# Ledger of designs, part 17: VH-VL binders against p56860

Target 1, 255 residues: p56860
Amino acid sequence: MMTAEVRTPEQGGGPLTTEPRAPRSAPGHADASAPAFGPETDPRDIIRWALAAHPDLLMPSAFNLNGVVLLDLAAQAGYRGEVVFVDTGYHFPETLATRDRLESRYPELTFVTLNAGASPDDGQTPPDLYASDPDACCAARKVDPLQRYLKEQGPSALLNARSRDQASTRADIPFVEEGGARRRVNPLAHWTREQLEAYAAEHDLPVNPLYFDGFLSIGCWPCTRAVKPGEDARAGRWAGKGKTECGLWQGENKL

## First folded at step 4 (VH-VL)

Design o21 (framework fv_barzolvolimab)
Fold by ESMFold2-Fast, scan of step 4:
Structure o21 (fold): chain C 255 residues (1-255), chain A 119 residues (1-119), chain B 107 residues (1-107)
Amino acid sequence: as target 1 above (255 residues)
Amino acid sequence: QVQLVQSGAEVKKPGASVKLSCKASGYTFKYYYINWVRQAPGKGLEWIARINPSSGNTYYNEKFKGRATLTADKSTSTAYMQLSSLRSEDTAVYFCARHGYSGYDLDYWGQGTTVTVSS
Amino acid sequence: DIVMTQSPSSLSASVGDRVTITCKASQGISSYVAWYQQKPGKAPKALIYSASSLQSGVPDRFTGSGSGTDFTLTISSLQPEDFADYFCQQYYSYPLTFGGGTKVEIK
């Protein structure tokens, strides 16, 4: 049984006591084929299809611009599943504040924070592991906790906020990815950064303020820097390490 | 610009009820909880209750359950608090305040409404 | 209920002085503490949220620190307009609770 801090609809803001999360029962749903989505498809239509095909849908989020926009669109489309965030102990304070703002703004959603209150010194992971072995640190503090939770909860699909224009590694992502442990749905695959910014501004969404200081892709503070004009949006991640994607997305069928 | 504007002073007799208003502007009313806090003359701050304007759901301090009733009207961006069975110890300034983006902190406050309960 | 114990209840200081106010929670509340300034006849004004984050428009002479059970508000160089009552508040859980207040009297 995994423990997690959970904020349920209408419970009010503020942190909840960490509680055991019972393993998820296998959902009773039929397989559904993805329709042919295209460049003009409203992301909400993709989300509605995903909800109908996968009533057990979960949304992992790190609350970057894309995640915040997806959350708002998903709420509009009727998403009432869990929004799952992993507290690594190395997040910028601005990221945690953005999470707290989203929890207060979307009282109709259930927010799950894995390893809530995590600190850099967890007694099991060496405190400077991020400097000597960033891949091992990412695996231990982010990837492994999320994968363990997903294995225990057993969702048949995940709702992800990836867009094709974020990085060269994401240029060809489809709206619906098959294979592996579960289906992955990318309703924002075709949206540009300009469309995401315009949407967030129009709807007064709580965007991480570091975004406006050149942190176009925000991860843990030891491995994130502002990008320079003309750099890829993810160029600031793992600067100098030769790494371009979080381990969660590097391997085929890893989730 | 965020503003919360409260109704004017009230003088009530013991046993009466009072209904106070709090009109919000400068933000999306339905997305922020509204709290009610009181302050007796020369005393500290005491939290009464909060309402979620989006759902109408409320959470009350046990001390005020059964006497306080919170409501909100999304069409006018106005929150209300009714306090019944008034006693002299209910004499206080009553504030409405918005929960902040970062959680339960109270980032913007109304100017306060003085309620005096006297015979 | 979480009890917030604030000290001192009052203090007198001169313009330019460093003023420190403390607040102790009866249990661990992480960083979920806010600080408010209240001038006579006025509503409280938010100064600090999340223990150490400055509210927009608040002068940087105000700083908050602490986590867990012990929290501090510091005014690095007291100004005449800082004469006021100051309150801490926990927002870890409902019911929201406030410290008893500190009256800062300027000489």
Scores: ipSAE 0.005, ipTM 0.418, lowest interface PAE 14.1, mean pLDDT 79

Design o22 (framework fv_barzolvolimab)
Fold by ESMFold2-Fast, scan of step 4:
Structure o22 (fold): chain C 255 residues (1-255), chain A 119 residues (1-119), chain B 107 residues (1-107)
Amino acid sequence: as target 1 above (255 residues)
Amino acid sequence: QVQLVQSGAEVKKPGASVKLSCKASGYTFTSYYINWVRQAPGKGLEWIARINPSSGNTYYNEKFKGRATLTADKSTSTAYMQLSSLRSEDTAVYFCARHGYSGYDLDYWGQGTTVTVSS
Amino acid sequence: DIVMTQSPSSLSASVGDRVTITCKASQGISSYVAWYQQKPGKAPKALIYYASSLQSGVPDRFTGSGSGTDFTLTISSLQPEDFADYFCQQYNSYPLTFGGGTKVEIK
């Protein structure tokens, strides 16, 4: 079986294995009460609160528009932690180039790429699994590597770039999600695509150029197409499969 | 077990270059930045530069820019620092260290390489 | 560059004493301070990250506190193996900078 390399090279190791850092339970748990955030709250204030409550905070990113905007706001708010990206082997070259431009622009942050150098033919996952079973493909190439890393690092909270206007399934996401293995913080929950685009333009942020070619939601190339006028922004994701979310945000696998 | 093993002591004359190595084991080499820090005899620690082994992206302390060059070899999990135009004030112990969980806190360090620049 | 000023440069204490080392940043650095212990002839060993978070395997007699510009490392009950130099380091901004060090001598 494929075992993705993460911070601990030997999984199931004995006393010689590097143990993950212990999850922070105080002040992370004891001081975890969130203020009342609302539609006028500056995302930077939400991020500052999250850092105070969760010093072990980290930020997964796919370097989409939301992710790029969140990264800039987080850096301004004082975030200096890890930006964690999963190399699935199926990213557009434009996505990898956007990551590289962001790493150069934010030298104060560390950019962690899980399974760096991944190939479409990894010897373990069938080469057309994305077509026959997109959930299994997403689990093997993205969800599983990220979940292994999160289990090994043990952050008490994640900083996520999700917003309510991205899809009907996201319409009611709160600023702070409780439950599961860790807290999830969504500082951009209340921002619209128009606000994100305006912010990125004003601050000359490196944005994936595919957004200008009719791609409203960008994932891996086998499962992403340009949307037609009037379609949901995520209609181009998993086209023909009756799916709008990766397993990353579904059920017990939700980050 | 995380381990960073550095190359052996070097004695150089002024004007020469030196290339130091730092071999990583016990973790995924490409998931952690490697930093280089030096310590002159009886003095404190001074940060030189860092590299992301995954991308090759580097960032240098301005004091060392143009003289220090960082590289990394993924196939051998080894980071390198070359320092050129050596002067007597470059005499120091040179450490490599990986970044920690919250950023550039440095959680694991190599044993150090002594570089002596003698006339 | 952010200057990190440590105080004192050296101190002597008895086993069992509470030892306090202070580090002051020339500008605000939030909580981005790490503390290291260095024994003669050895590499630094990480003790504390993010001002107050204990590194794995480090005894809980070591505590870090502070934010902004003023930071403290405390050893609640000094042990013989704690004889060493201690350094603070900021990592809010480049270049990374270290304090001048504090030598702790056990009587």
Scores: ipSAE 0.596, ipTM 0.821, lowest interface PAE 2.0, mean pLDDT 82

Design o23 (framework fv_barzolvolimab)
Fold by ESMFold2-Fast, scan of step 4:
Structure o23 (fold): chain C 255 residues (1-255), chain A 119 residues (1-119), chain B 107 residues (1-107)
Amino acid sequence: as target 1 above (255 residues)
Amino acid sequence: QVQLVQSGAEVKKPGASVKLSCKASGYTFTSYYINWVRQAPGKGLEWIARINPSSGNTYYNEKFKGRATLTADKSTSTAYMQLSSLRSEDTAVYFCARHGYSGYDLDYWGQGTTVTVSS
Amino acid sequence: DIVMTQSPSSLSASVGDRVTITCKASQGISSYVAWYQQKPGKAPKALIYKASSLQSGVPDRFTGSGSGTDFTLTISSLQPEDFADYFCQQYNSYPLTFGGGTKVEIK
């Protein structure tokens, strides 16, 4: 079973604890239908609807710009569920530091780090897997740990930070996705990078410092580079590998 | 067995350039960052820069920007640091080191290369 | 830049003693601190990462603790091979910075 570092409001601002979480017992209000959301809808209204329809919501996050903005909006809208992060062993130190700053800023939220302390040297995957098979690397280090946790917890829906302007593959994402094991809610589907940046600046949100160094989409260091002017924001992910999306959002791995 | 083997001692005149090598073995070279750190006689450790051998991406300490240049050769599993416009205060032992857990902790170090800058 | 201040700069100890070395960061760095041991004429050797995690192959008499700005390296029951210089390093933010070092000398 996977180890997790958990920081809960009940424990206060002390050090992180490592505790497996009990599976959720009750499903959300799965029969609630989504209203007609549009280009002027406040993301907080979408989040409030999601909370009412799915009290068991979980929010997976890689703490990129979208994730940080969604976290702040969700906290304002009354979200008090888990923020779930997967430690792949390949994160930039700046990404882990951003997580720590967010944990300090949102003491009312529960932060869960899956596979805490992961390392390239831990024997979980071949060291060169990210280069030879980026899909397998993503599956083993990120997708599989998250899927196992979600299966164990059993949420009826996920709150995701995806937006339509992040990549051509995301251009048509709806606010609420049906199908598979659970609903996926995208409150930021209609927000632009410019709106996300303005929001983060206005609210003094902790953003990953690598954004100031030309990293528009931040993942694991072996597969991430700074983007050139005019490139898709995700062009720095899996550079030269012919991949623009993690297996989380590809076919059967859709969460 | 992870090893980082560095090139031999260098003696240079002020204004010259020096290029140091760090040959990696016992692991997948492209899977770990290589960092460069120096230590002047009787002083502490000073971080210079890092390179991602897979992408070629570098990140420099502002103090060394414009004088230090990091490169890596995947075919020989060798990282290089060139330091230009040498001054007497550049006299130091220069280490290469691999990143470890959490990215920037340095888990394996080369033996060091002594660079002496004197007229 | 984040400044790392080590204390003491030197100490004298005997085999079997408990040795503590302190490192203070000029600003909050969470748990992103590593500790290194350096013997005369040799490269540094990694001991601790992420404030308290022991590096592979390092004896468990070495313990790291702390968070935020105050960090401690403890050596319980000092051994003859432990007489060396010790350095802390932050890796919370750019550039990476090291403490000034602590020399552990034989009494």
Scores: ipSAE 0.006, ipTM 0.424, lowest interface PAE 14.1, mean pLDDT 79

Design o24 (framework fv_barzolvolimab)
Fold by ESMFold2-Fast, scan of step 4:
Structure o24 (fold): chain C 255 residues (1-255), chain A 119 residues (1-119), chain B 107 residues (1-107)
Amino acid sequence: as target 1 above (255 residues)
Amino acid sequence: QVQLVQSGAEVKKPGASVKLSCKASGYTFTSYYINWVRQAPGKGLEWIARINPSSGNTYYNEKFKGRATLTADKSTSTAYMQLSSLRSEDTAVYFCARHGYSGYDLDYWGQGTTVTVSS
Amino acid sequence: DIVMTQSPSSLSASVGDRVTITCKASQGISSYVAWYQQKPGKAPKALIYDASSLQSGVPDRFTGSGSGTDFTLTISSLQPEDFADYFCQQYNSYPLTFGGGTKVEIK
C-alpha cells in the first residue's frame, strides 16, 4: 500500500556533476558575531542578521509547519536564496503538493529539489531498506544527497526551522550554533507550536493538510504516524524504533 | 562541463508562433531554474520568464504573459519556450540561461537562437 | 519594475587602464546585482554576483562593489580581451531587469 506518489526512477543521481559555486566574499561574510537574541526577538531580525553575516545562506526544508512559517518570515526579511528539498521517493503526495503551493506563493525564492522524481525503486537503494535498516535508508536517500549538495554549494551557514518545543532533544537549541561544517541559525528556536499555528492561520500559509489529521511532524510515509493526544510532535517519527533524529544532526553531517 | 545548447535560427511571419529549445548537460537538470532572455539587434537584454524543470512552475514578465509559454522535458533535459502572435519587434536573439546557486544571477548561458519576424 | 540605469553608455580606453562602470537602481535592491560581459556575436558571460562575488574562472582584475541603489564594476588593468559590452542586472524582485549596457572600446 503506497500512499506516496510513484515516480520514474531518477536518471542522473550519484557523483558530483556541476562546478562548485564561486565563494561569496561580501564584507561581514562569516565574521560577524551573533547578538544576544532573546524571547522577544522577532525571527525576521535574526534572519536579517544571518543574511548580513552570511550572504550565501541556504534553507533546507521538508515543508512541515515550522518550515512553512520560516519560509514566509525569511521572504519578508529579504531572503532570496535557495529552499532545498530532498525527494526521497517516499514522501506523502500532500508533502509534494505543499512544496508546489509554496513555490507558486514565493516566486522570489529558488526551490531546489534534489533527486527530483525519486521513487522507491531507484535502482540504487534496496526497496525494503527503510524496513530493515532505517538509518542506512535515511543516509542514502536524504543525508547523502543533501550533504553532497551542501559541499558543492559551500554555504557558510544554514537557516533551520527547528524550535525548542518540538521535542525534548531540541529543548536547548540556541539561535546560532557554531562548530561542525557550517553555522546553523534557528530563528524559530523560541516559538511555540501555538505561535506557529496562529501565524500560519493569520497569513493563510499553505500548511500540509496531514498536519490537521494529527501528523505534527511529517517525514516519509513508512516511518510517520499521527501522534496521540499529549505526545510530543515528533513522537510519530520512527515509532517503536528508538530513533528520534535523522543523521543530519550528528557530527560532520550536522545541518 | 555545464552546457546549454539551443536550437537553430528561425524565420517567421507576423502572427505565427515559434518554439525554441535549450538542451542542458553537465549538471542535474531538475535542480536549477532555466530563464529566457532576449536581445533585439543593437539593444539591451530583456527578461522573459523562468521555469523550474522539477515542478514545471513558471513565472513570466507581465509584458510576455499570454504570449510566452515555458515547458521542460525531464527525460531529455530540454527546456522550451514558445512565443505566439509574433510581431516585427520580436526580432531578436533569444537566450536560455541557468539560475545561479544563491539567486537569480544567470551563471551559464546558451549560445542564443536568432528569431527573425518579417512581413 | 526596477529600472537599472547604467553609465556611461560607452567609453574608450587603452590596455592597462582602470575602467569604472556604474549602475543605479530606481529603488533599494540590497546586494542583489550581477554583472555580465558580452562580446560581439556571443552570449553574455557571468562575471559577478551578489554585487561583489566573482564567478568561477573570472580574472581578479574584475571587482564589483556597492549596495542599496549604487553599484560599480571596476576593471583594474584593462586587457585586450576585455573590450566588450558590460551589463548590470538586479534580482531583488521580478521581473529581472538589466542596465542599458556599457560599450568598452579601444582608444
Scores: ipSAE 0.324, ipTM 0.694, lowest interface PAE 4.0, mean pLDDT 82

Design o25 (framework fv_barzolvolimab)
Fold by ESMFold2-Fast, scan of step 4:
Structure o25 (fold): chain C 255 residues (1-255), chain A 119 residues (1-119), chain B 107 residues (1-107)
Amino acid sequence: as target 1 above (255 residues)
Amino acid sequence: QVQLVQSGAEVKKPGASVKLSCKASGYTFTSYYINWVRQAPGKGLEWIARINPYSGNTYYNEKFKGRATLTADKSTSTAYMQLSSLRSEDTAVYFCARHGYSGYDLDYWGQGTTVTVSS
Amino acid sequence: DIVMTQSPSSLSASVGDRVTITCKASQGISSYVAWYQQKPGKAPKALIYSASSLQSGVPDRFTGSGSGTDFTLTISSLQPEDFADYFCQQYNSYPLTFGGGTKVEIK
């Protein structure tokens, strides 16, 4: 039996506060083995398995097409946990509006915004860091706040919206990723962009309107452009910088 | 340390309105939902509504829709619940509470505010 | 609305006893059940979330179990500070709903 310590906000409070640490997860669920998922597996079945194995499951989202589709499928599968969004100060207004529409549509989910009200001029980060060092900008404004939150909450797994056809770097992602600080579950790994678009249209999901203007992968406005015909969906991210993945998917900082 | 501190007891006449406050400290107020729950004397707990202090987005129990109004003031880290058209049946202790540690339950509660509605 | 039926409404017990409280949902709610303890004049204190996960700082004599529609809170060896009211709560769907409560009294 593995005992994990938890950290709550109350455990950090005051010079006289002493709060004993307790196990994070219920015994018997956290170590469940993944079944064999395949090309015909309903994403809702993958999500149901993940919830049973990891009752403390969390879902980070940037509210791109994949994220919106995952939210709907997760809610149908019984997900009632947090949807975690990082306010970098550089989001398109359309992205923030999409988040607000999703929060209204899925009242059963808790939407957590990290660094709420972030500004491009935060007094600490150089104002042109996104141009000179997009990796440092992404780390400071998105990766670091999310990693800090995940360390504090300590979920044993994350529900991610990645799919294999988004970029060449994602072509071989498995449904369940081991290693690092926690499991990562990719219920949409096997869905194509066409399937995601059809699902969103059929269910009238609030898709970021920039998607229809050629922004197939939407991040911060300084580092995002519309893709050209024939380009990978992520080709518009950090255009001209040789970067296709944020630090979330790199080395020991992988989520 | 996370704390939710609620306003003091209220005594109201039927038909009046009451506005209760819940002041948060020890955490980032705008990153966590605030729920309101009431408990009539000697009775169980009844969920009223919740608010996201960041967006202002609310969701109400149908029983209280149109009578309860949730708001939040980011500058003072304070959540409010106004309940209008008060009846004797609204006599209860009213609690504010956060969504739990990973969003699963209500993990930090205010001490409660007693509201008495009498003629 | 999902109705949570809690039983018994009250029980009398002695220190050292094993106490079991049950909660039934009117429809399937997976594992989305929390349990709370409430002492007279105080706010509820969270004990269990996700049917069986122990809240930080809660003694391990408290255990939760169940899935679907039938849930149980067990106190393995009742202590003097455990005499209180206990409530279950579902959070599968809004509105959030609570059981009617169980009063654990000194025998």
Scores: ipSAE 0.017, ipTM 0.576, lowest interface PAE 7.5, mean pLDDT 79

Design o26 (framework fv_barzolvolimab)
Fold by ESMFold2-Fast, scan of step 4:
Parts: sequence; C-alpha cells; structure tokens
Structure o26 (fold): chain C 255 residues (1-255), chain A 119 residues (1-119), chain B 107 residues (1-107)
Amino acid sequence: as target 1 above (255 residues)
Amino acid sequence: QVQLVQSGAEVKKPGASVKLSCKASGYTFTSYYINWVRQAPGKGLEWIARINPRTGNTYYNEKFKGRATLTADKSTSTAYMQLSSLRSEDTAVYFCARHGYSGYDLDYWGQGTTVTVSS
Amino acid sequence: DIVMTQSPSSLSASVGDRVTITCKASQGISSYVAWYQQKPGKAPKALIYSASSLQSGVPDRFTGSGSGTDFTLTISSLQPEDFADYFCQQYNSYPLTFGGGTKVEIK
C-alpha cells in the first residue's frame, strides 16, 4: 500500500499531507520520432520535444547537482508535471533540506515523495540490509517503490538527469533510450560537471551542501562517501562494494 | 482571458515610498510568477524583481535590493511592489508581468502605473 | 549581467516592407530570447518566445530566428499597425535583461 506526500502548485504552507495519488490518465506518443540531438543541442529543446511526444512525462529525482539543474531547465522548458523523490529512510538531512528548498522555489511543479517502506523499522526490510546486501537494499528502498509508482501511474517516458560525465558506466548513454516499459530521456547526457556547476552558480540553485564537501554523487548515507581527487563523481556511491549503479539504471531495467 | 490590472498613477516627493498593486484574473494566481519591470520616460525596460505568489519567495535585481519589496495576497489574487527612498530617477511607468507557461519569458503584462517623483 | 545589444535603434519603413531587427547577447543564451512590441502609452505585448515560437494571436508575418548570441526578429510585410517599438529580452538567467529597443517609424 503505497502512500505519497504531495505538494501541488495549489497547496500552501504547513506540513505535507500524505494521501494516495490518482493514476495518470493518457499515455503519450510512445512512437514519436526523436530528432537527431547532438553535442550542441540545448537541453531545454530536448525537454520540449519530450513534453510534446510524451504529455504524461514524469521526472524522478534524487536532488543531486544533475537533478537540481535538470529541474530548473525543465521548469524553463514548460515542464509542469511531477518530480518524484523516493524517501529511502536513509537520506542525509542535507538532502531532505535541499528537497524542501526546491519545493519552495518551484511551486509550479508537483513534488511527490514516495515513503512506503522507507522506515528502517518498517518490518518488511531487514534493518542492516544496506550493510550486508547493498543490491537488495537499493531494490527494496529505492528501485521497488519507484517501479510500483511508475506501474501505477503508467508514464510513457521518464525525464532523467544522467550525464555521460558522471561515470564510465554512463559514458555512452544516448539522449533517448528505448526498450523496457517506457522511454527514458537524458537531456543532460552531453553536459560536463563544469557546465552543471557553472549553471547552478549562475542561477543560484539550491545545491546539496554535501556536494561542496566532496560528495559529488549523493545517495543513502550508508552507501555514500566523499570522493578522492581524480575519482569518478560516482566513486563515492557503494564504496567498497564494486558497484557504480543502482539496478534502476541498468540495461535490462524494466522501468 | 488572462488579465493583470494595475493601480492608478502616483505622485510622490523625494524620500517617500510608493506601493503599487497588480490584480490578476483569468488564471490560477498561485501557479505563475509575477515580475515587476519599469520604463523611464523615453527609455528602455528594466527588470526589478519577481515573486512566487504561492510561497512569497522573491528574487531581486541587485540594483533594487533594499528599496523594492514584493508581496502577494492570495485571497485577492493581488501582487504588490513597494519602492522606498524615492528619487527623481525613479520616475517611470511600472509594469507587472507574468512568467510564461513555457519559460521565464513575460507573456501577459499589466497596463502600467505611472509614478512621478518631484518636489 | 547579460547585456542585450539591439540594432538598429530606429528605422523608417513603408507598408509592405520587410523589416529586420537584430539582438546580440554578451554571452551564450541558447534560445532563451523573447520579443515584445510596444505602442505609445501602452504595455509591451509578447510576440515571440524561445527565439522562434510565435505567441498565440500574433500574426505569422512576425518571425524570430537565431541561437546562442545572435537573434533576429523579422516582419515579412509591414502593416500600418506594426509601427511601434520592439524589444528583445533574454531569460537564460536572472536578472532578466532587455535590448535598448528599436523604433519602427513611417518613412
């Protein structure tokens, strides 16, 4: 039984109310042809195309640097859909504060926090699973709640904040990925970390403070460490586990 | 249809403050940012600040920080700009304008309020 | 701040003429340019957003083009109601900034 905390453009101050969400209605034009996007394509043009092709477009975000930059670009491009955040129960307080600042800055957007199974003591997930089995922890606390929500809502495409600059496993991601249950759009695929940092600074975007302490890719606190000079941005994720990606973004991913 | 209706002309002495209003209708007031822009006689357009009517969050042009104050009243769908410590150089037509649906362009404008600062 | 340089500052034209107005940004702003028309004593009216997208209700004789730093507004066949001031505006970043304006006058 999934519940979602929803902050809509019409909701005022005070704590978010928790209520079940109605499924999204119509699927988009899943067979619409993607233009030939290239290294000079503005991410906002990719987003506008995605909105036209997929009116039911949905944006998952963990509110890392990439996610914050994508959110601002999406708002500029006319995105007025949902920003979906999975509360794993293990987020840094800085991550939750960043979410709150973004909700305040972008009231034109609907923010959805998925919190089913997020508590360490929920009785469904072993309390030390993150330490003993990081793949199972990722699946239970992030991948499974998001997949349940996506199955319920049925969007024809997702707007993702991945870039080729983040890790070797992301070096070849296309702007538009086919396969699985839905299309995935990566408007920031070609942006560098330097471009993302410059954009965020220029627009005074609320960046997670941990980013400036060397946490270049921020996830759950048990699976995140500061990166060392010369390491990939995602090297701090799943430190010591030989893993660079959650199952959410793998090739045979059913999302 | 979308409309932004602004308050009437103001004549002020140097050092005074002025408070202008902008009443929105024809759309959901809290779903769009409201901007304030001025135009001195025979001059171009100068952006002052914007407000999110839902939250009250503001962003100001550095030139107007400390002198301009934006507020919004959700119950009357009205945005306000107060400009303090008026100088003769503040003589201008002041416009409110809504951010567009597809970006931060300004898609609908109020008719403008003339503010004259003279002694 | 991003500086928008508009040219020419004024031009004289006849009904039926093609009019071209140029706007140059001091740094790359992708397609985040809007164009406005302003008649004496009135508020600006939005014509174009995202460099080339026509606002609802605006005649198709108005076209916008350009990307990066160089942008153009074209009126393909000037009509009597088109004699006005025209302004470009960047919305890539705050503060929003406008070009100096172009006055289109009767020849």
Scores: ipSAE 0.006, ipTM 0.414, lowest interface PAE 15.9, mean pLDDT 78

Design o27 (framework fv_barzolvolimab)
Fold by ESMFold2-Fast, scan of step 4:
Structure o27 (fold): chain C 255 residues (1-255), chain A 119 residues (1-119), chain B 107 residues (1-107)
Amino acid sequence: as target 1 above (255 residues)
Amino acid sequence: QVQLVQSGAEVKKPGASVKLSCKASGYTFTSYYINWVRQAPGKGLEWIARINPSSGNTYYNEKFKGRATLTADKSTSTAYMQLSSLRSEDTAVYFCARGRYSGYDLDYWGQGTTVTVSS
Amino acid sequence: DIVMTQSPSSLSASVGDRVTITCKASQGISSYVAWYQQKPGKAPKALIYSASSLQSGVPDRFTGSGSGTDFTLTISSLQPEDFADYFCQQYNSYPLTFGGGTKVEIK
């Protein structure tokens, strides 16, 4: 059974709970049209619009560079909703430490950790799944737990940290994406890696230290390596596989 | 309600090929593996292969590599197994079964298709 | 390939009896074991996954236990509908392999 670990603002950074969260009551449906956003739009303005249009907005995060920057911008824009992280059981210790630092820095936010299973050798995910079928591994340990939580909570929109320069598959993502189960808002769609890095440095944000060890894109440890000079940022993900996305943003598995 | 409905019985001569179907309903077809398992008369269960219907990714038991070919049609929620170069030893009931990505356990099974290979 | 050795190959029991079936893996497979029931002329029915987790709709008289190399399926109080063949299966590694089966017959 998947459990949720929650630390609420009312508890002032108090102890985490592993009990399942009660389902959110159905909010009123906001059908506000998206305004025209452009290359000079401040991400905070996009976030403020999203909050006004979707009071039930949730923010899934893997606490990568984009996620950390979005979290800071969202907090400044008045976001006080849930930050939802999936603990796949296969994260680097550095990723979990980054999560812990973020929880301490943003006591005004509610951090929810979804546990896919206790450990990699828990009898739920076969040891060769990453090698034989990386898509199935991503679905079982990351996509399915998140989608179950989102069905339970029923948000009308998600706040995502995707940027157009992260991968060729993301080159044309809009600021506001319609269709599917819910609206997706991408306030950082127009930001470059250089802008994200500069922002994080200027604001002393807790960035995953693996980025300084040549890991330009960080996922689960069985499928991540440091990139070589001249390789794409996601070249270290699923090394030896013909794959650049976990499946979270692909086809019918799109959030 | 989850159902896997398989094609009807086949009688083949040695050296022929057979193509079996498995139509899924009652769940999201692309969220689970489809496995193929056979059972010779009076014998145990033998795993042949599995397919991920979403990606087309397959994995075959070495014993069946080169003879078994798995495919899936998302538009009809139907999985297929073709077995070529049939021998009398291939006489069996062939089952399709749904497998979870997070467990590989085979939680729902088709009714089976009898394949008889004889002269 | 991982070999699953199942015992006994057959047993005779009466309604109300406690029935125990064992399965031994040729190497460590953690808890990656499932159990199935098969009646004559029918497809197998899933009973247990992850060594000890009960499938939805399966009566609680069925219990699975074990880890590593030794696994057990227990039926605490045998009912008339439980006379069938039972199979264990490992899914630690490819190819997936099954035990030889245990036939549970009426005494």
Scores: ipSAE 0.007, ipTM 0.503, lowest interface PAE 8.8, mean pLDDT 80

